# Ledger of designs, part 24: VH-VL binders against Chromatin structure-remodeling complex subunit rsc4 (rsc4)

Target 1, 111 residues: Chromatin structure-remodeling complex subunit rsc4 (rsc4), of Schizosaccharomyces pombe (q09948r6to116)
Amino acid sequence: HNAPFDKTKFDEVLEALVGLKDNEGNPFDDIFEELPSKRYFPDYYQIIQKPICYKMMRNKAKTGKYLSMGDFYDDIRLMVSNAQTYNMPGSLVYECSVLIANTANSLESKD
Key: E = the ipSAE of ESMFold2; O = the ipSAE of OpenDDE; V2 = 0.75 times the mean of E and O plus 0.25 times the DockQ between their complexes.

## First folded at step 18 (VH-VL; framework fv_ecleralimab)

Design n5 (from k5 with heavy chain R101K; at its last look DockQ between E and O 0.61; V2 from the best seeds 0.61)
Fold by OpenDDE, look of step 18:
Structure n5 (fold): chain C 111 residues (1-111), chain A 124 residues (1-124), chain B 107 residues (1-107)
Amino acid sequence: as target 1 above (111 residues)
Amino acid sequence: EVQLVESGGGLVKPGGSLRLSCAASGFTFDKYWMHWVRQAPGKGLEWVGHIKSKTHGGTTDYAAPVKGRFTISRDDSKNTLYLQMNSLKTEDTAVYYCAKKYRYGSGSYWFDPWGQGTLVTVSS
Amino acid sequence: SYELTQPLSVSVALGQTARITCSGDNIGSKYVHWYQQKPGQAPVLVIYYDSNRPEGIPERFSGSNSGNTATLTISRAQAGDEADYYCQVWDYSTAVVFGGGTKLTVL
């Protein structure tokens, strides 16, 4: 968990997560690419205190904000937590977040 | 802020060709499906086609009236959407809009935002 | 192919309520989106997912969808509401489908 940040590993993990498919066999990376729009989810930012998305993670990686791989996985967990907080169980976003969590946990255990 | 800016419109003769461009900014372009919608003068909105994101296969689909004549493509490195129009007909005269897909669940999506459009006039 | 039918025009007196319908086979099982288009402008989303308003759209705008008819309701109509309105759905066979559009006149 405290392994130094590795950009190559970051890219591999992110690619694996982005490549996930939902129960219908469809990609869903676009759901988590950017933060929910205030235009459509005005209450999101009242409920979620620490918004995070793939775009932000990539930016953090690029700008050296991640000191360890654990920091990155923590952001993944935060993203999953946010998704499961705002969305109802059984919803598409919620179920996709479960897939992300499971995959991320598996990857982290091998890291 | 998400912005879409169409360009490339103009006057062309029937049977001619024209390529439209849509410059996108303010979002991760390569992650989203992009659509073309057109509107003939004084008429309603008509879907032209779409191109999916790379992760969704990058495939295209077209409305029947333009199928075989129009080709949608994208250059993600340039954040640009294209519409290649061949064998143009007078009935292709319209303002052409590019639009960003926004989905809510599987198979449900709307367009937001729209560009301001570019006028294509096909006339002899 | 899937089709959406809208009335060509609807008139409403200033301050009154306008209702614009969008009919389609079992449209209630689909999500309907609505766009407003003023002369010389690009369409603007006013309702998404049957009844949701994007941020910035007045509460006067509302939507419903059931059976074979979706309805855009504009309460307390203002002069600025005069525009063309289009409903839109996605269909497996036709992909994106727009209604024919309705011209709303505010009297």
Scores: ipSAE 0.654, ipTM 0.902, lowest interface PAE 0.7, mean pLDDT 94
Fold by ESMFold2, look of step 18:
Structure n5 (fold): chain C 111 residues (1-111), chain A 124 residues (1-124), chain B 107 residues (1-107)
Amino acid sequence: as target 1 above (111 residues)
Amino acid sequence: EVQLVESGGGLVKPGGSLRLSCAASGFTFDKYWMHWVRQAPGKGLEWVGHIKSKTHGGTTDYAAPVKGRFTISRDDSKNTLYLQMNSLKTEDTAVYYCAKKYRYGSGSYWFDPWGQGTLVTVSS
Amino acid sequence: SYELTQPLSVSVALGQTARITCSGDNIGSKYVHWYQQKPGQAPVLVIYYDSNRPEGIPERFSGSNSGNTATLTISRAQAGDEADYYCQVWDYSTAVVFGGGTKLTVL
């Protein structure tokens, strides 16, 4: 259940997630690469206690902050939960987060 | 702090060439599409073209008036966007901006940030 | 080739309300963004997603979008509001569409 962190596996999982496309065939990794801008979405930071994005996950991997693959998958789940908390069900970001969750869960189940 | 800084503008004669650069900082440059937008003196904003991130294939697309004459490229190791302009015409006289697309919450985008622009004057 | 149409110019007296329109077929089904541009400067976003203001944009800037018309409204117009204003749409297309721009003159 708590496999040791593997940078090669991290890279493979993250590449799979950033390669996802929505139901119209459009990429959406830009939405999750960096945190929402405080200039445009300051209320995001009032609602979301623990912001996380792909850029932060890359930095955590680079600096040895992930002790297990489970720690990494927990950050993906946190990012999905944040998206589903801030955005309305049925919205683009909400539905994209569902695709992320399904893909990450599938990949985790193979570990 | 996210910044875009254009350079390389100047005066050229019709038929000449120029290469513009756009230095980027403060964001994950290699993960975003980059755009060129121009504005002729006293006129409106006109999209010129874009280059996709390598993750999305790294391909380019251009507005009809510049297709075949302009080439967009990027060097992700230097966080730099380029516009090579060949066979310049007087109608290409404009301030050229580099810009990054931005969104959150929907599939609708705007540009943020913009560079300060660099002036290209094509005149005899 | 989706097109957006703006009036070439709008005048407003100091302290009065200016309205700048942006017309397009069924523009109400799209999100509209508005930029302010002063001479020699890059455009600055003043309204996004029809009606939201970026941090630092005063409350007297507002936007609406319905049917075939989006409107930028500037109440209590000030001399510093004198600028060119552009509407913009952009969705899942690889192309962006700008309006032709409106010069706002504050009298």
Scores: ipSAE 0.577, ipTM 0.871, lowest interface PAE 1.8, mean pLDDT 93
ESMFold2 (binder alone), look of step 18: mean pLDDT 91; pTM 0.923

## First folded at step 19 (VH-VL; framework fv_ecleralimab)

Design p1 (from n2 with heavy chain S108T; at its last look DockQ between E and O 0.80; V2 from the best seeds 0.68)
Fold by OpenDDE, look of step 19:
Structure p1 (fold): chain C 111 residues (1-111), chain A 124 residues (1-124), chain B 107 residues (1-107)
Amino acid sequence: as target 1 above (111 residues)
Amino acid sequence: EVQLVESGGGLVKPGGSLRLSCAASGFTFDKYWMHWVRQAPGKGLEWVGHIKSQTHGGTTDYAAPVKGRFTISRDDSKNTLYLQMNSLKTEDTAVYYCAKRYRYGSGTYWFDPWGQGTLVTVSS
Amino acid sequence: SYELTQPLSVSVALGQTARITCSGDNIGSKYVHWYQQKPGQAPVLVIYYDSNRPSGIPERFSGSNSGNTATLTISRAQAGDEADYYCQVWDYSTAVVFGGGTKLTVL
C-alpha cells in the first residue's frame, strides 16, 4: 500500500503473477509481457490511454520510478483495467486479467 | 524492432553435425516460444520444432523427421536460440529459419517475424 | 497427422482477383494463417486468424475460412503479388502444420 518500494517484494509479487495459470492450467504471462502490437491491434492505442505491461513495470522498478509498493500495484490495476476495457468478458485475456487482479489484491493486502 | 538473425549454416557431410544460432533482439526473448522452420530448395515450409519459454516449462517438441537427431535449446541470457543437428542426412538440406511465436487467444498461434534464414547443405 | 492441401499454382491476370485455397479436415474449426514468400526472402505474414490483416498489408489481401477450405483472396492483383503463399494451422496432434504452398503467377 503506502509502504516504501521494496525491490525484493516487487520481484516476489511479479513472480507470483507471472506464475499464474489460466482456467486450463496454462501460463499466460506472455500475454501481458509486452504491449499489444500495433501491427495486430491498431485500434488498441485509440482506446487505451495509458498502456502498461510487465516489461514496463520492470523497467520502472529498475529505474527507481516506483516510490512505493502502491505505485506498482496501481500499475497492475491499470494493466487489468486496460485488459478488461479492450477485451470482452469471457475472453482469455479478460479472464486472465481477473486472475491477476485477484492475486494482486490478495498480495497487496498482506503487504 | 523485433529482429531474428540466423547463423551457423554451411556444408556438412552426411552423418555430420552442425549447430545453428538465432540471435534475437527487440523483445523480451525469455518470455516467448521460439520455433525453427526449414525449407528445402524449391520446396515448401516444414516445421522443425519449438522450445517453450521457461515459465511454460522450457520444454521442446520436434517434427517426426528430425526427432532424436535435432535438439533445440536457448540461452536467455544471450537472447539466443540454438538448433543442434546431429546425424545429418541429405534430406536435411534446407534453409533454416528461426521464428517468434505470436498469440493473443488460446490454442493457435502464428509466426512473426522470421529470420532471414541460414542455408544448411548436407552432401557427400 | 493433420494435413493441409494447396494447389501447386494459381494464375491471375493483372488487376484481377486471385483465390488460393487451403483444404483440411474441418479446417473451418481452426484458425488459418497465411504467409507470403518472394524468391530469396523469408516468409511474411499476410493474414492471421482466418481474416485479419497485419498493419501494412494491403486491403487487397483478405482471408476466409469455413467447412474444409480456407481461402486467401488477393484482389486487384499487382505484379508484386507474385510469390509463394503458404497456409498454416496449429493442430494438437501434429503441432504446426503448413500447406504445401501455392505459386501465384501474375500475368
Scores: ipSAE 0.775, ipTM 0.926, lowest interface PAE 0.7, mean pLDDT 95
Fold by ESMFold2, look of step 19:
Structure p1 (fold): chain C 111 residues (1-111), chain A 124 residues (1-124), chain B 107 residues (1-107)
Amino acid sequence: as target 1 above (111 residues)
Amino acid sequence: EVQLVESGGGLVKPGGSLRLSCAASGFTFDKYWMHWVRQAPGKGLEWVGHIKSQTHGGTTDYAAPVKGRFTISRDDSKNTLYLQMNSLKTEDTAVYYCAKRYRYGSGTYWFDPWGQGTLVTVSS
Amino acid sequence: SYELTQPLSVSVALGQTARITCSGDNIGSKYVHWYQQKPGQAPVLVIYYDSNRPSGIPERFSGSNSGNTATLTISRAQAGDEADYYCQVWDYSTAVVFGGGTKLTVL
């Protein structure tokens, strides 16, 4: 995706993702807000080469690091891929990442 | 570094009021629920209450002994959690901790980090 | 509301194995977390998700959870292990429940 970065669209997309709920109706944005703790999940950083989370995406938007909307959607796809690499299919984090991917793909198609 | 620092503890007479603060740093404060936990001298840990993030409704909940007397609030622009304590009783004497819940996975949580605590003493 | 019960105290000889229990109805269907608290300090997590150790917690600390009992096990007990230990679960009806705490004494 080649559209120039639009902070208003970024905010709308991220707000939609943060508002998602799992199969039990529970919010799960806290799982993706910050990277997994090195204290509890040190092997995450041996497995995942390019960690990314919502906090980092907000920082990149704030500091002008996104040149296009596609760059932002690529970070969402990276976050989803990381979750699906580290976690087994059927786990909560894996399945939540599927919901994120579906929502982001739908919103990207409407830009 | 993720850090929580409580302040505002002290000596208060029964029936008095006191406001505790908890300064947060090193995490996205406005996206997390925050909790107060207290510990009377020589006693165990007792949950006091929480406040949700604004995206989860910003609402509060309290343990029965403090409901109606204590109010939890937050100022996300200052990364600060508050506990307003009114109508204090001698039973409220405790070290008060602020704490952030944490998880990566299922719907269970533990507290990490904890603040160092601030002592509230309610006595004549 | 959901209740957790711990023994008030446990004693262990230096170098021996201590076991601290946390009892609750069907606690085995929940995840149990354990905190160590030394005098004048905030609690420190030593076990999460029943049996996992945070980085920096020695392998001497282990946990199990089945049926109505979760257990914190400290092998080769050292004087520095003297502390209060609390179990904790997250219960949807009360959000969080702590056990009453167990004072571990190393003899």
Scores: ipSAE 0.496, ipTM 0.845, lowest interface PAE 1.9, mean pLDDT 92
ESMFold2 (binder alone), look of step 19: mean pLDDT 92; pTM 0.930

Design p2 (from p1 with light chain A95G; at its last look DockQ between E and O 0.89; V2 from the best seeds 0.00; counts 0 for: pae E 3.3 > 2)
Fold by OpenDDE, look of step 19:
Structure p2 (fold): chain C 111 residues (1-111), chain A 124 residues (1-124), chain B 107 residues (1-107)
Amino acid sequence: as target 1 above (111 residues)
Amino acid sequence: EVQLVESGGGLVKPGGSLRLSCAASGFTFDKYWMHWVRQAPGKGLEWVGHIKSQTHGGTTDYAAPVKGRFTISRDDSKNTLYLQMNSLKTEDTAVYYCAKRYRYGSGTYWFDPWGQGTLVTVSS
Amino acid sequence: SYELTQPLSVSVALGQTARITCSGDNIGSKYVHWYQQKPGQAPVLVIYYDSNRPSGIPERFSGSNSGNTATLTISRAQAGDEADYYCQVWDYSTGVVFGGGTKLTVL
């Protein structure tokens, strides 16, 4: 969407996403809060060219890097894409990314 | 760089109280579970308890030996983890470590990093 | 409660291979993590998820896990490897469980 960036809306959307539960009923926002650690996933950054995470998104929101809500949703899509690129279908992270994508798409359509 | 720094350790008499602090930096503290692990002199590592992140309910759990006496809390605005120890016993004498939980998948997690630890000595 | 058993001590000659075991009921169905602790220092993660090394940990360190036994293997042992080693798992019923620790002596 091309609507101007709205910090309040950003917070609402982010809250909705971080509040998601996996198929076992457990939160999983911590998985996407920060980039995968180079300590544990050194190959991640050879595979993923544009890493993004919630922490970075919040920082972009804070520093005025988002000009539109679409910019934010693009980063969500990027995060989902990265997760689905690096992780196998059926894995926890992959399935969680699907939930994020579905929720984000639903929310964006209402913007 | 992720860092954890414990403080507050010292000498205390049996039945006394002490509060430990763990100052966290280098990560989004409020999004992670934090744990306390202790080690009696010359002994092994013993899990003490944890506190979940707020989004995960912010609940706590404790090892049987400390349940009812120890309380874990956190101040996310200060990136600080606490361990309130009441009714201390001599067997509580140990180096107390705070540790950050790490997970990627489900069904398990490990600790990284650990703080340097703070010594608590319970003695009459 | 779930328990992990480690030998109290293991000795290895310099340059040889040390193996430290961690035994638990069907531990092979769990993920095992290993920590190294040198005197006066905090534990340091050396293996996670049975066999993965964090960046910075020498390739001499490896892990395996099957059946009822997980093993930390330290090849080409160096003097600096002398330390206590702890295995750790998560159990649904018990929570976080540490092994008793193994003192590795490099001779």
Scores: ipSAE 0.807, ipTM 0.932, lowest interface PAE 0.6, mean pLDDT 95
Fold by ESMFold2, look of step 19:
Structure p2 (fold): chain C 111 residues (1-111), chain A 124 residues (1-124), chain B 107 residues (1-107)
Amino acid sequence: as target 1 above (111 residues)
Amino acid sequence: EVQLVESGGGLVKPGGSLRLSCAASGFTFDKYWMHWVRQAPGKGLEWVGHIKSQTHGGTTDYAAPVKGRFTISRDDSKNTLYLQMNSLKTEDTAVYYCAKRYRYGSGTYWFDPWGQGTLVTVSS
Amino acid sequence: SYELTQPLSVSVALGQTARITCSGDNIGSKYVHWYQQKPGQAPVLVIYYDSNRPSGIPERFSGSNSGNTATLTISRAQAGDEADYYCQVWDYSTGVVFGGGTKLTVL
């Protein structure tokens, strides 16, 4: 489904994702706000072909780069796929990406 | 490039007050924890306290020697971290650094970058 | 509260291997980070997650962590390695903990 981009809906979805907490009640939005540092994780940029993070999604929304809500949800799915490619199952980042995916899929189904 | 620049250090008498600022650039300031770390002349690094991002509760924690006397705040619209220091003592004399928390994953974090520091001297 | 102990000083001959220790109760269950600080400068991270080097840190810097001791190892020591070195962990109950620092002297 390819609904037109809606900035209000974008803000609502992103706020919901940023507000997620792991099973111990800890927020983890900071992990996905910016790309992993090239200084500490240079291997990330050899492995991940299309890096994406929340900061980039905010900028794309601000500059009119999203034509549809589907384009935005595709970036969320890309971010989740990147996290699951780079990180081992059972790690915090991997498991947090599963929570992001489940929440985003639920919100998309309501659109 | 991520940068942190402290200012507001100077000479103050015991019992006095001073406000430090840390100007931040090159990252989404409002989404990260910010810390103050100090270093007395010729001594080691000492954690002073932090302020969490709003998403993480926006709350502060302080090391015991400064609790009740120091207040950390932030103005996310100006990308600025503050340290209000009241009831200053001679043992508060130090270079004060601001530092950005960095983590990827769980169970730990480190500081990158650090500012250049600003000197606070408390003496009569 | 959780504490870290470092030797006050370590000396190494030019070209030899320096080892700087950081001791703590069961530190091997934590991740250790190491900072280098030269006079008049802010600290610079040289090792993170026990053994990883940030970009720009030479391979002669390495780290290990097991049991009650983490170690920063500097092989082929150079005059430019003369600095203070601090270990740092995060502890669930205490928060951020720094070691007391070690002055490395290259002879």
Scores: ipSAE 0.317, ipTM 0.790, lowest interface PAE 3.3, mean pLDDT 92
ESMFold2 (binder alone), look of step 19: mean pLDDT 92; pTM 0.924

Design p3 (from p1 with light chain V96Y; at its last look DockQ between E and O 0.88; V2 from the best seeds 0.00; counts 0 for: pae E 6.3 > 2)
Fold by ESMFold2, look of step 19:
Structure p3 (fold): chain C 111 residues (1-111), chain A 124 residues (1-124), chain B 107 residues (1-107)
Amino acid sequence: as target 1 above (111 residues)
Amino acid sequence: EVQLVESGGGLVKPGGSLRLSCAASGFTFDKYWMHWVRQAPGKGLEWVGHIKSQTHGGTTDYAAPVKGRFTISRDDSKNTLYLQMNSLKTEDTAVYYCAKRYRYGSGTYWFDPWGQGTLVTVSS
Amino acid sequence: SYELTQPLSVSVALGQTARITCSGDNIGSKYVHWYQQKPGQAPVLVIYYDSNRPSGIPERFSGSNSGNTATLTISRAQAGDEADYYCQVWDYSTAYVFGGGTKLTVL
């Protein structure tokens, strides 16, 4: 968690996450690339206090906002928690977030 | 603001070829599937085909009337979608739109936004 | 291949309720999206996921889908609602399928 931020490791972890596939073998990184549309999901922003997505994580890495790898993994956990708060268990987005969490936890434990 | 701008339409004789372009802005183009939809004059909308993002395999699918004659490609470095149209027929005369797919769950796909369209006329 | 059928035209008196149908085999098991197209313009999404409105679409637009029929309903029809309306689904065998379109005339 306190390991210094490493852009190469960040890229490796994010590449692994965006490569994940759902139970039908389809990639689902597009669901998490940008925040849910306010045009379609305005209540998301009433329910979720700290929205986060892959695009924002990339920007934080690019602009030096991550001081440690733990800060990055915390954003992944936040994204997963948000998905599991807004979406029902069994839905595509919920179940994809479970895969993200399992993969991220495994990668973090190897550091 | 998401924008899609088609170009490259024009008059072509039957049997000819034409390439359409769609310039995209306001979103992370390389992460999304892109589509072509056409509309013959006075007729309804008809899906032409799509190309997946590279992370989703970069593959294409086409409607039956255009299979083997049309090819969809993309240049992610230029945020541009292409439609190569070969062996054109008079039945291919239409306004061609590019569109961004929005996905929510499996089997739930709609188009928003659409470009303004570019007219292709295939006539002797 | 999967097909959708819409009536060619529907007329409605100003201020009354218009209903535009989209018929397909077991369409109720699919998600239906609706587009409005005014002359010389690109289509605009007005209903997605059977019954949801994008931001900026008036609440008088609504949708339903069950059995073999999906319906776009426009209450309190206005002159500005005159347009062509298309339903659309995704189908495993056919990919993206549009209905033939319905011309709505507000009298």
Scores: ipSAE 0.062, ipTM 0.696, lowest interface PAE 6.3, mean pLDDT 90
Fold by OpenDDE, look of step 19:
Structure p3 (fold): chain C 111 residues (1-111), chain A 124 residues (1-124), chain B 107 residues (1-107)
Amino acid sequence: as target 1 above (111 residues)
Amino acid sequence: EVQLVESGGGLVKPGGSLRLSCAASGFTFDKYWMHWVRQAPGKGLEWVGHIKSQTHGGTTDYAAPVKGRFTISRDDSKNTLYLQMNSLKTEDTAVYYCAKRYRYGSGTYWFDPWGQGTLVTVSS
Amino acid sequence: SYELTQPLSVSVALGQTARITCSGDNIGSKYVHWYQQKPGQAPVLVIYYDSNRPSGIPERFSGSNSGNTATLTISRAQAGDEADYYCQVWDYSTAYVFGGGTKLTVL
């Protein structure tokens, strides 16, 4: 997980994560694509100190901000942590974050 | 800032065709379901149809009054939503809005934001 | 098909409270969203999830939903509140459903 950043691997991992489906068989990548809207969740940014989302991760990858794959996986963990901090266990977002975490951990172990 | 801008509206004869466009900006367009909603003059809002994101299959669905005549498509590389309207009828006269679907959970969705709309007039 | 019913019009005196209803079968089990539309303008979301206000919407706007009726309440009505208001739900069978709209007149 401390391997140098690999754009190809990054894309593969993201594809795997965005391809996940919830317990009802529905994709949910749109939930994590962008940061929660301040329009609808103004308190999110009072609670979450380091917001992160797929869009931001792609930008970081594009701009060379990731030095290692570990850096990327750290952002995934951060995103999961944020989701589980703000949302209640059993909620859709929380459960989806669990799926992301499990998949990411599995993929990282193979890197 | 999320913005949607419709274009392509105009006057068309019954039986004619027209193609509307909606230019999107300020968000990851390809990740969201996009909708068309119309409003006949002096009438209420009527859902026309939607197109899903590619991750959700990119499929479309339509309201009964337009099914078989209207086609929704999207070009994610251009952040553009389209509404191809064929076999137009006078009752299709309306302002056509494109709208972005918003959701947090499942089982309920709303529209935000809306474009400014483009007027389609079907008249002989 | 699932249907939403709104009164055609509601009048309110300046500074008073307006209530716009949206009726549907067991609508209380659904989430209701509300849009404001002023003449010549696009709809604007004013309430989502029955009772939540998007940032920028005045606190004068509130929503409730129970039983067969959802209600948009506009307290301390201002002249600028004069508009058409639409309720909206999502339904498994009917998809996206709008009410017929209510014209609010501020007297």
Scores: ipSAE 0.689, ipTM 0.912, lowest interface PAE 0.7, mean pLDDT 95
ESMFold2 (binder alone), look of step 19: mean pLDDT 92; pTM 0.920

